VHH binders against F-box protein At1g11810. Designs and how they scored, part 9

Target 1, 377 residues: F-box protein At1g11810, of Arabidopsis thaliana (Mouse-ear cress) (q9sa94)
Amino acid sequence: MTTTMSTLPVVLVDEILARVPITSLRSLRSTCKKWEASSKTNLVGGKATARKSSHVGFILIGDKICSMKLDLNGGDDFVDTSVNQVSAFDGFAISQLFHCDGLLFCISNNHYSNYTLMVCNMYLGETRLIQNRSLFESYQNFCSYAFGYDSSKNRNHKILRNNSVSGGYEIYSLKSDSWKDLNVDLEKSIHLWRLGSVSLKGNAYFRVIKVIEEGVWEYNLLCFDFTRESFGKLLSLPFESLGDEGEGIMVISCVRDDHLAVLYQRDTLGIWISTEIEPNKVSWREFLQVDLATLDGFPDVFIAGRFIVDEEKQVVVVFGQETELDLNHGNAFIFGRDGYFTSFTVGDAPPEDFTSYVPSLVSLQIDKTGKRKARDD

## First folded at step 1 (VHH)

Design d1 (framework vhh_7ocj_1)
Fold by ESMFold2-Fast, scan of step 1:
Structure d1 (fold): chain B 377 residues (1-377), chain A 122 residues (1-122)
Amino acid sequence: as target 1 above (377 residues)
Amino acid sequence: QVQLVESGGGLVQAGGSLRLSCAASGSIFSINAMGWYRQAPGKQRELVAAITSGGSTRYGDFVKGRFTISRGNAKNTVYLQMNSLSVEDTAVYYCAAEKYGRYWTSDEYDYWGQGTQVTVSS
């Protein structure tokens, strides 16, 4: 993907502009004439709709990146959903999607033979292809990935992954366009969920299992600090983790770009939102608790995959499967208080890796030689 | 310690369907990914499908669009739904599981099942 123009659909650009704070919007207008023209014409009406129970971002449906708008402003039982494949990614089979600071990080498995790593700035229409460090160009290499940035001036964006050859960790720097090994290993008792790390305030949060002894374990979270380039302490979850074999589904998500949410599904569906979240500290508050057995017409089998929290409406939108073998259609439920729920379908396959989106001014161009640094006559 | 038990293999006519199941027991919390490989006589073992603990899936080129891998309620079981079977799908199908932090290649899987025979008649 090499393009000098934004790859975003016009409707998505307008929705994003409507969500940007007015002070930030003025800054963006001064930086990009295209965005200035769009933001002036749609400012008042678009802002009201986009901010009040309207969600816009990117989702992964099957192996395709799609833009999604989910509008809950049509009343209690009304859902307006728009899902469109992003044409800039036509020809790519995307397996994972991450968002950090207005940048998208995508892992593509081209013809399922090798992995391509990409960082995209949809606002600037820029893409950087990242050379895979795998020595033998072997496919079937499932790594844990995380996307974040350090505290340096202008934020150095970084990608963390497991080193598939050495078993340790390695980190990529956007600034240097290079990989380096990290001398950081987890205790043998701590196991990361390979997929589903979440970027939050420059750091990445992972779901983990801590093994206490054979058959006895607990769920925890773990933060990777991209400034210190190290893992933090285990962070406790707000629910009791039973030492049961394979029971329950745990999913994490960002709320308001500065808080973490956790969904835990078993015979009930619970949602908690962090009240404080730092690399070595977390506190939680309960957002919603639903007894699935009390829901009239709820499917016998539902496996939660991803979720969106709407605090104004006091609902959660959960994407998942209604049967263990139904991977051809995306199903979603909106859960609320007092047994409220409704359903709708999303795309051709179960949604994965929803990311809310904000524009970024970070350039992805590589310029190490500085052919333009000598401007003095 | 993890043990994998396959089931669902058998004889089926071309164009038919089969559903394979693999149940993992023991230290299932250590499993990062599970998948299916197959091996026909005189051929190398090849990837059929794989699913990570996060739900991401991968398929071999020869089965894409016909086979679907999914995870069961207990999350320690994986299923392979095989549709539109052809004689070329005849092989022993092996369930495999990977521990956290390991390279996901056929040579580096931590656990393998004993295999289940799938025979597709013309």
Scores: ipSAE 0.006, ipTM 0.306, lowest interface PAE 10.3, mean pLDDT 71

Design d10 (framework vhh_7ocj_1)
Fold by ESMFold2-Fast, scan of step 1:
Structure d10 (fold): chain B 377 residues (1-377), chain A 122 residues (1-122)
Amino acid sequence: as target 1 above (377 residues)
Amino acid sequence: QVQLVESGGGLVQAGGSLRLSCAASGFTFSSYAMGWYRQAPGKQRELVAAIYSGGSTRYGDFVKGRFTISRGNAKNTVYLQMNSLSVEDTAVYYCAVQYSGYDWPLSAYDYWGQGTQVTVSS
């Protein structure tokens, strides 16, 4: 067994922050709004940075993991961004990035070896390489992944893998450091999007396509419950997608660790945030609707990607591709109320992914005194 | 249903040329980025070239100056012109659909073709 402190009480957070250098405290305070509350109490009078909307996370630019800090200042369209390559991943070409419970799950597609799967706690500086189940992993590029944890004591963190070619499912347990086959049966009319599952409250949410009839389909969401090790029922989206023919772009994101957001781009850009999200139930509220054709100076071609919702500032930050700049620069757009929009550059290549990050004390060390069960047990 | 059908592979001498084609159906072709990938035995699948809906292109470092990607929206087809071929270009070449490079629209369908073998002899 592995001892973990996956959820930190406020008093323990204050104790930990008191032992960290001042320069590091400012970075940690911008990472999580709940940590801002506790660290702000230790400083008489607010600092200007304590009133700014700050977002900290990891961004995948090309094949490199970078740390990103976004400071959204009040009143004006001023944006301060900092992007720095993370040296812990030097030598790895990263293709996918997932975040759950302060842990990063990364997939490396190293050209000279088979895919490498790793889980990292960047706050503690711990990394666990995950043993591949098969000696032959040449089909890794057809796999979909999801990261989560179950409801057991100290949270058993797990990885779901589905090979879209074979249709088979398997699940990895961090606690036992082992894979097992999983008998999960999805209706043949339901197809998972391979990339971009989101971890939320220990479960993973997938974009799916439901085929109604030949040439007729719609977008939906599906939850994988890591406690039950099964999929929930289809979850409805707050927009109409029937007849889309793949012209619309749908992206999902986690908001405040407890809500799901969906972005849908076609002629307009819509953002909805869940008011209730559970494995078998969802309800939505509209956050923002933008008519892209009404925006003066907006690029002629824009393809939305990953996004960040800032409810305090009433804006959304969308990473995307512009036809003229998709090979030279990575740009992000900020959309707000009443036709407000602005843009900024995040890198020298389009961003591939982004995940918000909150540090944790979840240990990746293996308890070697523990009994390991055979697959059939 | 999305379908991608590759053709044009074969055996060629080093220094020779081949033109690969990928016929697409089941989606609004002109709105999507298209790419070519390759996989040699024992190696990871790697990007060869991509072309975005607006015509911008991206190439892998090992093929720059030798390969050219293009698209014919009227024919729903993407092409890869391969010049100055070397033994190291021997691989199965796959056609793929993508928007952004990190997200696959319609990935639940056949967003990858079945591949076409390219063999370059010395």
Scores: ipSAE 0.006, ipTM 0.272, lowest interface PAE 10.1, mean pLDDT 72

Design d11 (framework vhh_7ocj_1)
Fold by ESMFold2-Fast, scan of step 1:
Structure d11 (fold): chain B 377 residues (1-377), chain A 123 residues (1-123)
Amino acid sequence: as target 1 above (377 residues)
Amino acid sequence: QVQLVESGGGLVQAGGSLRLSCAASGLTFSSYAMGWYRQAPGKQRELVAAITSGGSTRYGDFVKGRFTISRGNAKNTVYLQMNSLSVEDTAVYYCAAKPGYYFDSSRYEYDYWGQGTQVTVSS
């Protein structure tokens, strides 16, 4: 059975990432393993109620993977943030980052343009380089990717890819370390958004464009079910996106590991969280609506890129650009109720991607038998 | 199959002008958003200007008022008119294409790229 640490108190993981350099992953692995063991008797210590508004994850800044800690409970509007580059990826230019079940799936295009697909367990310090099929090797720039796992007892983790040029689908299995073709077709009117699929409860959710007629389209979501190895039906969004005249920005994210959130920016910035999310069904509730034009002191230009929902604080943290080409500043905004907003700096470049993180004991070894674990010190 | 071919680059004095062209083939041009990116030595590729299939345009603050992006759907070509050039505009300029149904500033959203054309601005 796949063991995960998703139930660990975020405040403990947060504290370790802040104090221990991310380059020292052996120390992090040892510490997280101890916390997993102690969490089985939480009733004794009553520490389950010590949740802070802290967020821990990996962030992609300037083609580099960094660990990020964000603490929203640092005072009366104070924000504490720390960002540290992960040296394990030195020498790789990372273009996409996915998280599923404590594993990171990374796509790189190094200096020689020889695309590398890799799955990493940062907690165990394991990396698996994924063998490419010759059919898709030369078309890596045109592929859409998704990461998930099936419902088998030991969770067979899988990668889906769709080549936007050929329209073909194939799936990789971590268990067999092999690719296979899928006989899966989407309606001609449905186009997968190439980047930003999100893993949720083992399945992957895609932003899609549905073309109604020439120049008329709408946003929808589509789920890929890694157990059935097929797409579900189109899932509707809680806002209207029809038309060709106005261009809105849509971003999706996971909340509490079991719900999906959507951000839609046009003249306003809206956030909705799923009340029910399954491969063929979704229901939404509004979380926050902000009229950006009414915010005194807010920049004239803002493009949302990634976001984090904090339901306890009733705020959303949005990473974005204050200008369309502000590549030298990593500014983020916190939006709340009644026109509340504030800002902080994340790094020296706008984040390209962000994924929340919890440690995992999922082994990346092809044969999971017969190997002794190295001592973590 | 799909090909983007840039032209119009070269050497120009500060304060001068250049017009870049990008001819597209192998795609339904009128349905694609087109972008111009640039990359100077030691820097990341950055978006200079973009135009959607519907004709909406976006520009970086460092080129607003100086550069103009336009498209000629009948000729399957996108253009970048560059005026009042400065030494800081020296870079390789790349043409890029993606489905034109939405706008995103991320360079990783673009499916097709040209080989690039060098623009050098001397003082």
Scores: ipSAE 0.015, ipTM 0.410, lowest interface PAE 7.6, mean pLDDT 72

Design d12 (framework vhh_7ocj_1)
Fold by ESMFold2-Fast, scan of step 1:
Structure d12 (fold): chain B 377 residues (1-377), chain A 122 residues (1-122)
Amino acid sequence: as target 1 above (377 residues)
Amino acid sequence: QVQLVESGGGLVQAGGSLRLSCAASGFTFSNYAMGWYRQAPGKQRELVAAISSGGSTRYGDFVKGRFTISRGNAKNTVYLQMNSLSVEDTAVYYCAKDSGLYWGHSYTMDYWGQGTQVTVSS
């Protein structure tokens, strides 16, 4: 049986309700009758609180979107995990997945070998297909994307794209359902990591290299501000990358949807969390430092790809490969204090993206004026 | 304009050798990691070999000891020397430029060549 998008909230209801604060459950109850019934059963017994150390979200495994629940509230070393393919996307090969404000932005090749861009609200069961401006985009495959929103009333969600044909930037607005070209400029010495950006408080953060001279560079971060529609200043990282010659692995992730985390792996695995993060300013604190050589039974090769920080348990969950070519096993490690580590398998391939899922009440339907409506008043 | 142009592919007998070349232009070649990937019909694309800007190399398990990756920064070219070829090496071979920050993963490669066919007969 084919699952419709309107039934996707049901498969995640228990996980989402366990994580959502009790005050937010009243908002969910008013929006969906199925969720209303489920939220009432959790509130009827008196106090209901969000579970600590339970993570629910969407991941990309190969070309498939899957829901994942990771529950770390079990006894020592015990990890309760569930991964389920999202049936609404069964007809699509998904190449990139972005999350912002409870909305998913997905990029797929359709049956005509053209890129399909879509924004999905899994809670409301709504999808907006976005018209491509370039007929030759699929031949280039050089576009980079970012997803965010501006500070306007009810948030105008936007997609930034580097136009592979013209070399310029363009931005899509969900409220106007239209693209426009952006006159943004980056220093010649700054090179964006083309694939992947992280959405945080409505803005997008990119990993970049700053070329100092031929063969010499350093790693930095760069923010795109969707309100001002411009890039901020280079943001410094809490580790030294000059002279690593591309041997270090750098990954970024969101913590609590209001802070940025960075992972840097060489001989050690370091995790830092921002103490403040704004388009032109960042400061860091160390969360965890692991000497990989001291871990008994740790694989000879491990390449970090994605990670989740759990501040309550004081651990980090790192998804990656135990060899450069271990594309058939979705291995993950949990690292903690004093040499604590354990491993588990998530799926058939390493997860490429993960974010904590929060239901959105933002409607993707275009109103009679051509603008998206918010369902929350 | 960034361009990656592969050459050197073709038909070869099992046990033979081929040397692939990838000519790069439109960027400062010496500042970036380069890689070779392959894809056989009906299979996913896999890493063959990668070389950092500093010359450090990584290889796929199925090609270690048989293939050698190298680079010529003066010529803006990356090479793949393939020895002791077997029928299982038959694939389209792609040259790729890394974004400069990480190598060994297809998702960090920001530019790809058109590919060159390698066919190994028994």
Scores: ipSAE 0.037, ipTM 0.467, lowest interface PAE 7.1, mean pLDDT 73

Design d13 (framework vhh_7ocj_1)
Fold by ESMFold2-Fast, scan of step 1:
Structure d13 (fold): chain B 377 residues (1-377), chain A 123 residues (1-123)
Amino acid sequence: as target 1 above (377 residues)
Amino acid sequence: QVQLVESGGGLVQAGGSLRLSCAASGSIFSIYAMGWYRQAPGKQRELVAAITSGGSTRYGDFVKGRFTISRGNAKNTVYLQMNSLSVEDTAVYYCAALPYSESYFGQNEYDYWGQGTQVTVSS
């Protein structure tokens, strides 16, 4: 029954989360405070800062969340990586990660496919479990998720989900701690890429497939506007997708917290960065083109999964999978100008996901007398 | 056109294990949701397990805790690890593929199907 609410799964998940060691959350908070201090320092020009580029975030290796720091050094082709499993999530099999406004939205499923939805502020050490609407495990069907916020004062953070039973959409509000149904019209020829939506300036961007005819499709982008609670127009891409020769892989990523990047892999690896990005408008500039066939020592087959753009160093860091027998190693590749490429090891398995991280003071606590605010000091 | 080829079926003793594989060709594997269905003689085809392009999984109630679905995008292959097999698991197992769609959840909505592989569990 889709109308029956149950507290049993929520109570059980609350019990499990209450067992997470507080020391794990405090350690993670310390790491995030260090990242915040580093980010603030990067805004103040210095000789050491100008020569070094650092990227920090969370990476999903198998079903485990790990913190990652990646330092790119300017003169020696030396890459320093630090990847550490986040023990606060040791009891969870995480399938998806989303980041918006310093908050992580995590979807956990176990071998029984009973989904647990949670929003975490790693900087403050706060977690909120999102209540299931149905005793009959409405999350066991294929669902799309997106994370964002509206333009209201103090930002109301929201989660979009497709209703897997009716095919409709529903939205969760952190402010009201409640779900509501959405009447959203989407053309029947447009199919959302259900996983890997990207949050950008409070809205969510989806990869979509537009079906032209049987066996022929093209890639596009689509924005969900959390203020209007509706989808925008199809957004054009800077490359031609050849659906009847369907070898192309498209990945999207956030750049500088206010721009979108797209990676398209076929015979070449192309990266473009948005020059303008709004719910109903986009324009692109080319960042990098790599001819994979010309790279000596590069794997015979490589499939891009996630990427990071470093505009200062003029490189892209790509996480992906090789078709080789050994799946026990997580390798990443760095591509640059004039056939430059190098590799480094990230972990003991290929990464499933990555999201950059910027700390925030958004509180997840609510009380019966009103909103609770967390202080920044 | 996506072509699906199953392998790994066979005869096994109750309590044993089998690993099924489904190799996909002729399309962008990474955009497809993949499923395993089974059909025993005289019964309707039923969902065993499914996995989205991003790795989210769903299982039939009768196999939860015993079967695991996974995908290897590098090999364009989906796997079904079957543990603690019982005679009730005897069936032809079919691999199915579906392009991303917010409304496709039934077996009749899958665009591509394999020929099936026989799994027989003896007492």
Scores: ipSAE 0.016, ipTM 0.280, lowest interface PAE 7.0, mean pLDDT 71

Design d14 (framework vhh_7ocj_1)
Fold by ESMFold2-Fast, scan of step 1:
Formats: sequence, C-alpha cells, structure tokens
Structure d14 (fold): chain B 377 residues (1-377), chain A 122 residues (1-122)
Amino acid sequence: as target 1 above (377 residues)
Amino acid sequence: QVQLVESGGGLVQAGGSLRLSCAASGFTFSSYAMGWYRQAPGKQRELVAAITSGGSTRYGDFVKGRFTISRGNAKNTVYLQMNSLSVEDTAVYYCARGEYHYSPWLGDFDYWGQGTQVTVSS
C-alpha cells in the first residue's frame, strides 16, 4: 500500500496533524518514492494541502493552537470537521499565529507583557525560539508582526515588527539569528492593523486604515516586500469603506497561497479574490455576495473573524461569533449561491485565526556560522 | 503626549457597584476606540470591555450582563459601570486607547493609563 502523487500531500498532512509531535520523517518518505522526489523541489503555494473539498490547517481557538480538517465531501449539506489541540504548544498561551512557506510563526505572551516568539516547522517537529532585543521587549507595548522571506536562492525567512516606543520598524533574519533596525518611512496617516497580516509569495499584506482627516478614514491594503525591505503603495479595495464609522468588518485570507481574498461585512457579506496581486498593484473579481438580512435563521449579530474560500464548490466558510455577549461558542457558516447557508460549531471559543498548512523541509537548526542544516534519511 | 487618567477605584463589598472613569488628553478622543483591561495578581492582563469611535461595544465573557462601557466625547472620557461585583473582579483596571473601530474586537491597544485598584470583599 502506497499513496499516489495526486493524493499523497493530503494524506501526509492528515497524518502529521493527527500526530503532533511528529516522530519520524524517514517513515513518511519510505511510503512513497515519488513524494520523496517531489519533496526535493520547493513545496510552496499551498497546492500540496488544499484539495477541492478538503481543507487542512491550523487555527487559534482562545489561546490554543489547534489543527483543523474541514471536509466538504458528500455535497453542499455534508460537512465533517475535526479539531485537535496541538500538544507541542502545551504551556504556552498563543496570541498570534502566522504562516509562511510551511513554517508557523507564533507569539506567546506571559504575564507582564513578556512575549516569546517562536518559529515552528510542524512537519519536521522543529522549533526555534527567537532571541529578543531586551531593551525593546522590556517595554510593555503591543507590536505589529509580519512573516515572510526574501527572494534569495535559500529563502531567508524574516519577521517584521513595529516598535511603538520609537515608532520605528525592526526586522529579524532567520539566517543571521539577529534583529536590525529598519529605516522605513510610512505616512503618519496610515495605521497598520496590529493583529494579523497575511503572507503571500514571501511578502506580507496588511489591512490598514488611512486617516483622511480627524474622524474620517477608509480601509486599504499595504504590502511589505521582504526582498526590498520596504512598503509598497496603498492598494485599492473592491468596496466602499470611506465613512463607515467602524461598522464594517474587513478580513483578508490567502487562496492557495497565490491569491489574496478580502471579505467585507456590514449588512451584506461580500467576498472578492485578487486576479493580480503585487506590492504596488492589485485587481479584484467578485466571488460571492450574500444579503445577510434575507437568510432565515441567521443570527442578528454575527462578526466575521476568518474565512476559507472553496472555488470548486463555489462556497465560503466563515468563522466568527454570533453575539457580542457570547464569546464561549465558536460558530462557522458556509455561504453559497442563491441564499444557501449552513452552520457548524468549531470548539468552545471563537476562532481568532486560521492558516492553511503546507509541509516544508526548511530546517530551523543553524550552527554558529548561520548555516542551516539539511535533514535527510 | 497621550495621557489616560483612571479614577473611581476602591474597596467595595460583593454585590455592590462601582463606576470607573478615564479622562483622556493629547489626542482627538472621538476618533479612537477605547477600552478597559484588568490584571489580577499572577494573571495576564485581559480585556474587560471596549467601545469603538462609533459606539459599538464588546465585553469579556466573565463580565457580560454585569458591566457596561460608555463614552462621553464632549468630556473626553470613557466609563466602566460595574454591577453585581464579585471577589473575582478584584484587579487593577487599566484604561487603554485603541486603533480606531476594529482594535476593540481584536484586543489591540497602543496607550495605557497607570491603572486603578478595585478590591471586592465578601
């Protein structure tokens, strides 16, 4: 019994997510010689994990990282969901989760704003604790984070953060295991959404608010290019947000790690997918539009938090909370065409983040010279 | 020179009520989301309540139905009305400024006050 190449990525991902910590790479490689050959090429872009009716990834429920599998097989009304807490993070309260190139970047907070930063390769079972600049991290401040990599041959993965004390930016390099200050000019009228950014093709995309004048602002997107170590220009959105007075909710997500999707919720729920996305250019197409007021049995208050697009089935899965007063129930809805919707529960707290999972052979072990160690059987 | 000054803390008996106030200066108050956090001994700071510039509110599960956040833009002040207090509500309460409407939903705040002690006795 061996798996074919067309089914292997999903089978391996399911096995890995079922068994954390991962015990042995050699046993996985020996199950498929074709996968071993394929894994020697760069497995990026999410194609290895995203299958038309099955989605696998990591999700934050409360302060815990969980693995999630969502299976839409059996038609639009048949949904199977499995959620399992990842034991490798026992003892950590996780506040933020980022994914880039098969690596997870996790932020854990300890009492008194003592933050621990970790990069994890769940496929290899490797973790790197990131050394903090003691002066910046002794300040009790909240930072914006982003995760990406430069275009070098051996992909240097990097973390961007904004230091609220200096107003400046700093960047961490996995290859050098060191932080450096970054001289980046960002207009004072542009405010980064501090919780969450989305990694796409090595760059990070931020939700931002542009202040036009006091009390008047609009939503925009902004790209940080980890190769050039600079921000691009403001990117336009496919909906009107100027003057929404804080009533609209905007969420962004990766589709197959090669497209950006945006969800805008107010009285309707709109989903758009990028047709072109670069640091200085974007174009959009409408994917789905739902009039929430026409849905029989839909809750009076629903706040979208994260979403998954299934282009083959023409549906979107949206995670959120049903009321301002009930934060102990995680609710998810599947929206489709012609008023189709169904619901399911995803644990005992609202999901705060979801990232699609791509297996990676990127080693997090480095020697004193900064050389990354290859892992093989 | 953002300043947030809390007041209204003190000792109160279980079942009682207390109203906290936070006077803000150094920024255009009406343009910013505001929130209240608390920290009990040995615990992390947690979001108690938040209010957007437009007036939408969010509450922590442990205070739902008992606490009410409100704002007075003319006075540059945010308030926390605390009813049906229990010993578990004993903590230092911090006023915080958020980044516009969405940061209260996400728990994202960039400036903090010095805090005011609330002690609930049985």
Scores: ipSAE 0.013, ipTM 0.384, lowest interface PAE 8.0, mean pLDDT 72

Design d15 (framework vhh_7ocj_1)
Fold by ESMFold2-Fast, scan of step 1:
Structure d15 (fold): chain B 377 residues (1-377), chain A 122 residues (1-122)
Amino acid sequence: as target 1 above (377 residues)
Amino acid sequence: QVQLVESGGGLVQAGGSLRLSCAASGFTFSSYGMGWYRQAPGKQRELVAAIYSGGSTRYGDFVKGRFTISRGNAKNTVYLQMNSLSVEDTAVYYCATSYGVRYTFDSPYDYWGQGTQVTVSS
């Protein structure tokens, strides 16, 4: 049974905000305002190569959302990082985190209940609970999610989800506060990477496996266009994955809010940045290539996770995990030109996810006529 | 409808053995890779073992030499034989399916099972 969406979620948003400690909301708002101010200050300066580089966002450590600020200071090997747990989500075990247009989309799970889906504007201190489509659904454990918006007036923000019951896809609209089935299907030879879609210019990009024949497959990317509500054609990658037998690791990330980056790890670590990225077209340039065996002090085993590209400093920050069962430390690695390599600790557990963040004034509230309006704090 | 159903978990003494089974349905089993993951309370889910459609296997370093993964394509079942169990092996064990890929938390999984509890007492 499908539950019809209505104005009820607006009432639930107010109740959720009342449940969150007021000090947590004030702290989040203060942090986001500081990030905005910091971003404006960083825009003032001379040449890009001379500027201080700062990266801000949300990082998922274990099941907790943390705010992160990372400052990179030239070639002096100095790294300053600040990681603070976001208390507003205390009591929620967060499994996935997505960012689009200043909004966070979070998926929470606990031991005895279905997943809770929520969209938050941290800058405005607004939260919207997304009502479960079925009271008995448990298929969230193997759903693929994506977050984006369409080209309509005021941007209709949307969530794409795989529906295991129907075998197809469904889409949620923040504007109508309702789910609908999509008449869209993937070729049987295409398998979406369940986790880690990336939002870019309103669209979502997925890592995919394309099966060529029995036992033979390759990595590709696939775009979901939230305006047309359809998948684009397969997008080519700048490396060869055919025949790696699943040994390679591929990760994607958003760069400058308008470009896509891909990381491919095997015996080397390669990073490429898109020079052109559209739903049906991509072109790439190489950013960095690292031979991991040449790095003094590098761990014997390393699995690359989420990453940040800093083009001004010519480095990449990679959040990764060792496979030796040391789950008590969260380490990040910085790779650069000419064998530059360093590491730092971000927390007591390996990071599960990271998303960059830029505040916005996108309201999650609607008035009596259904029009979106800004939150009045 | 795709389903993965784990069984064979339970309570066992340190040094003992258990055999886990995962019964798969709703897809062409022989064409897909299968894996076992485990998760203890307060810990992240980690790869225990994987077996690909061609029969190649991979193991986490902590279980290499103690655990063996195998598959029975005729029965649509993947197995995990666990020997020389220690208290540190106590976890919920999950079955997962993905086509020919390296198994991590962000791998292109089609489906996960609900898990089976393994408890090792000292």
Scores: ipSAE 0.012, ipTM 0.347, lowest interface PAE 8.2, mean pLDDT 72

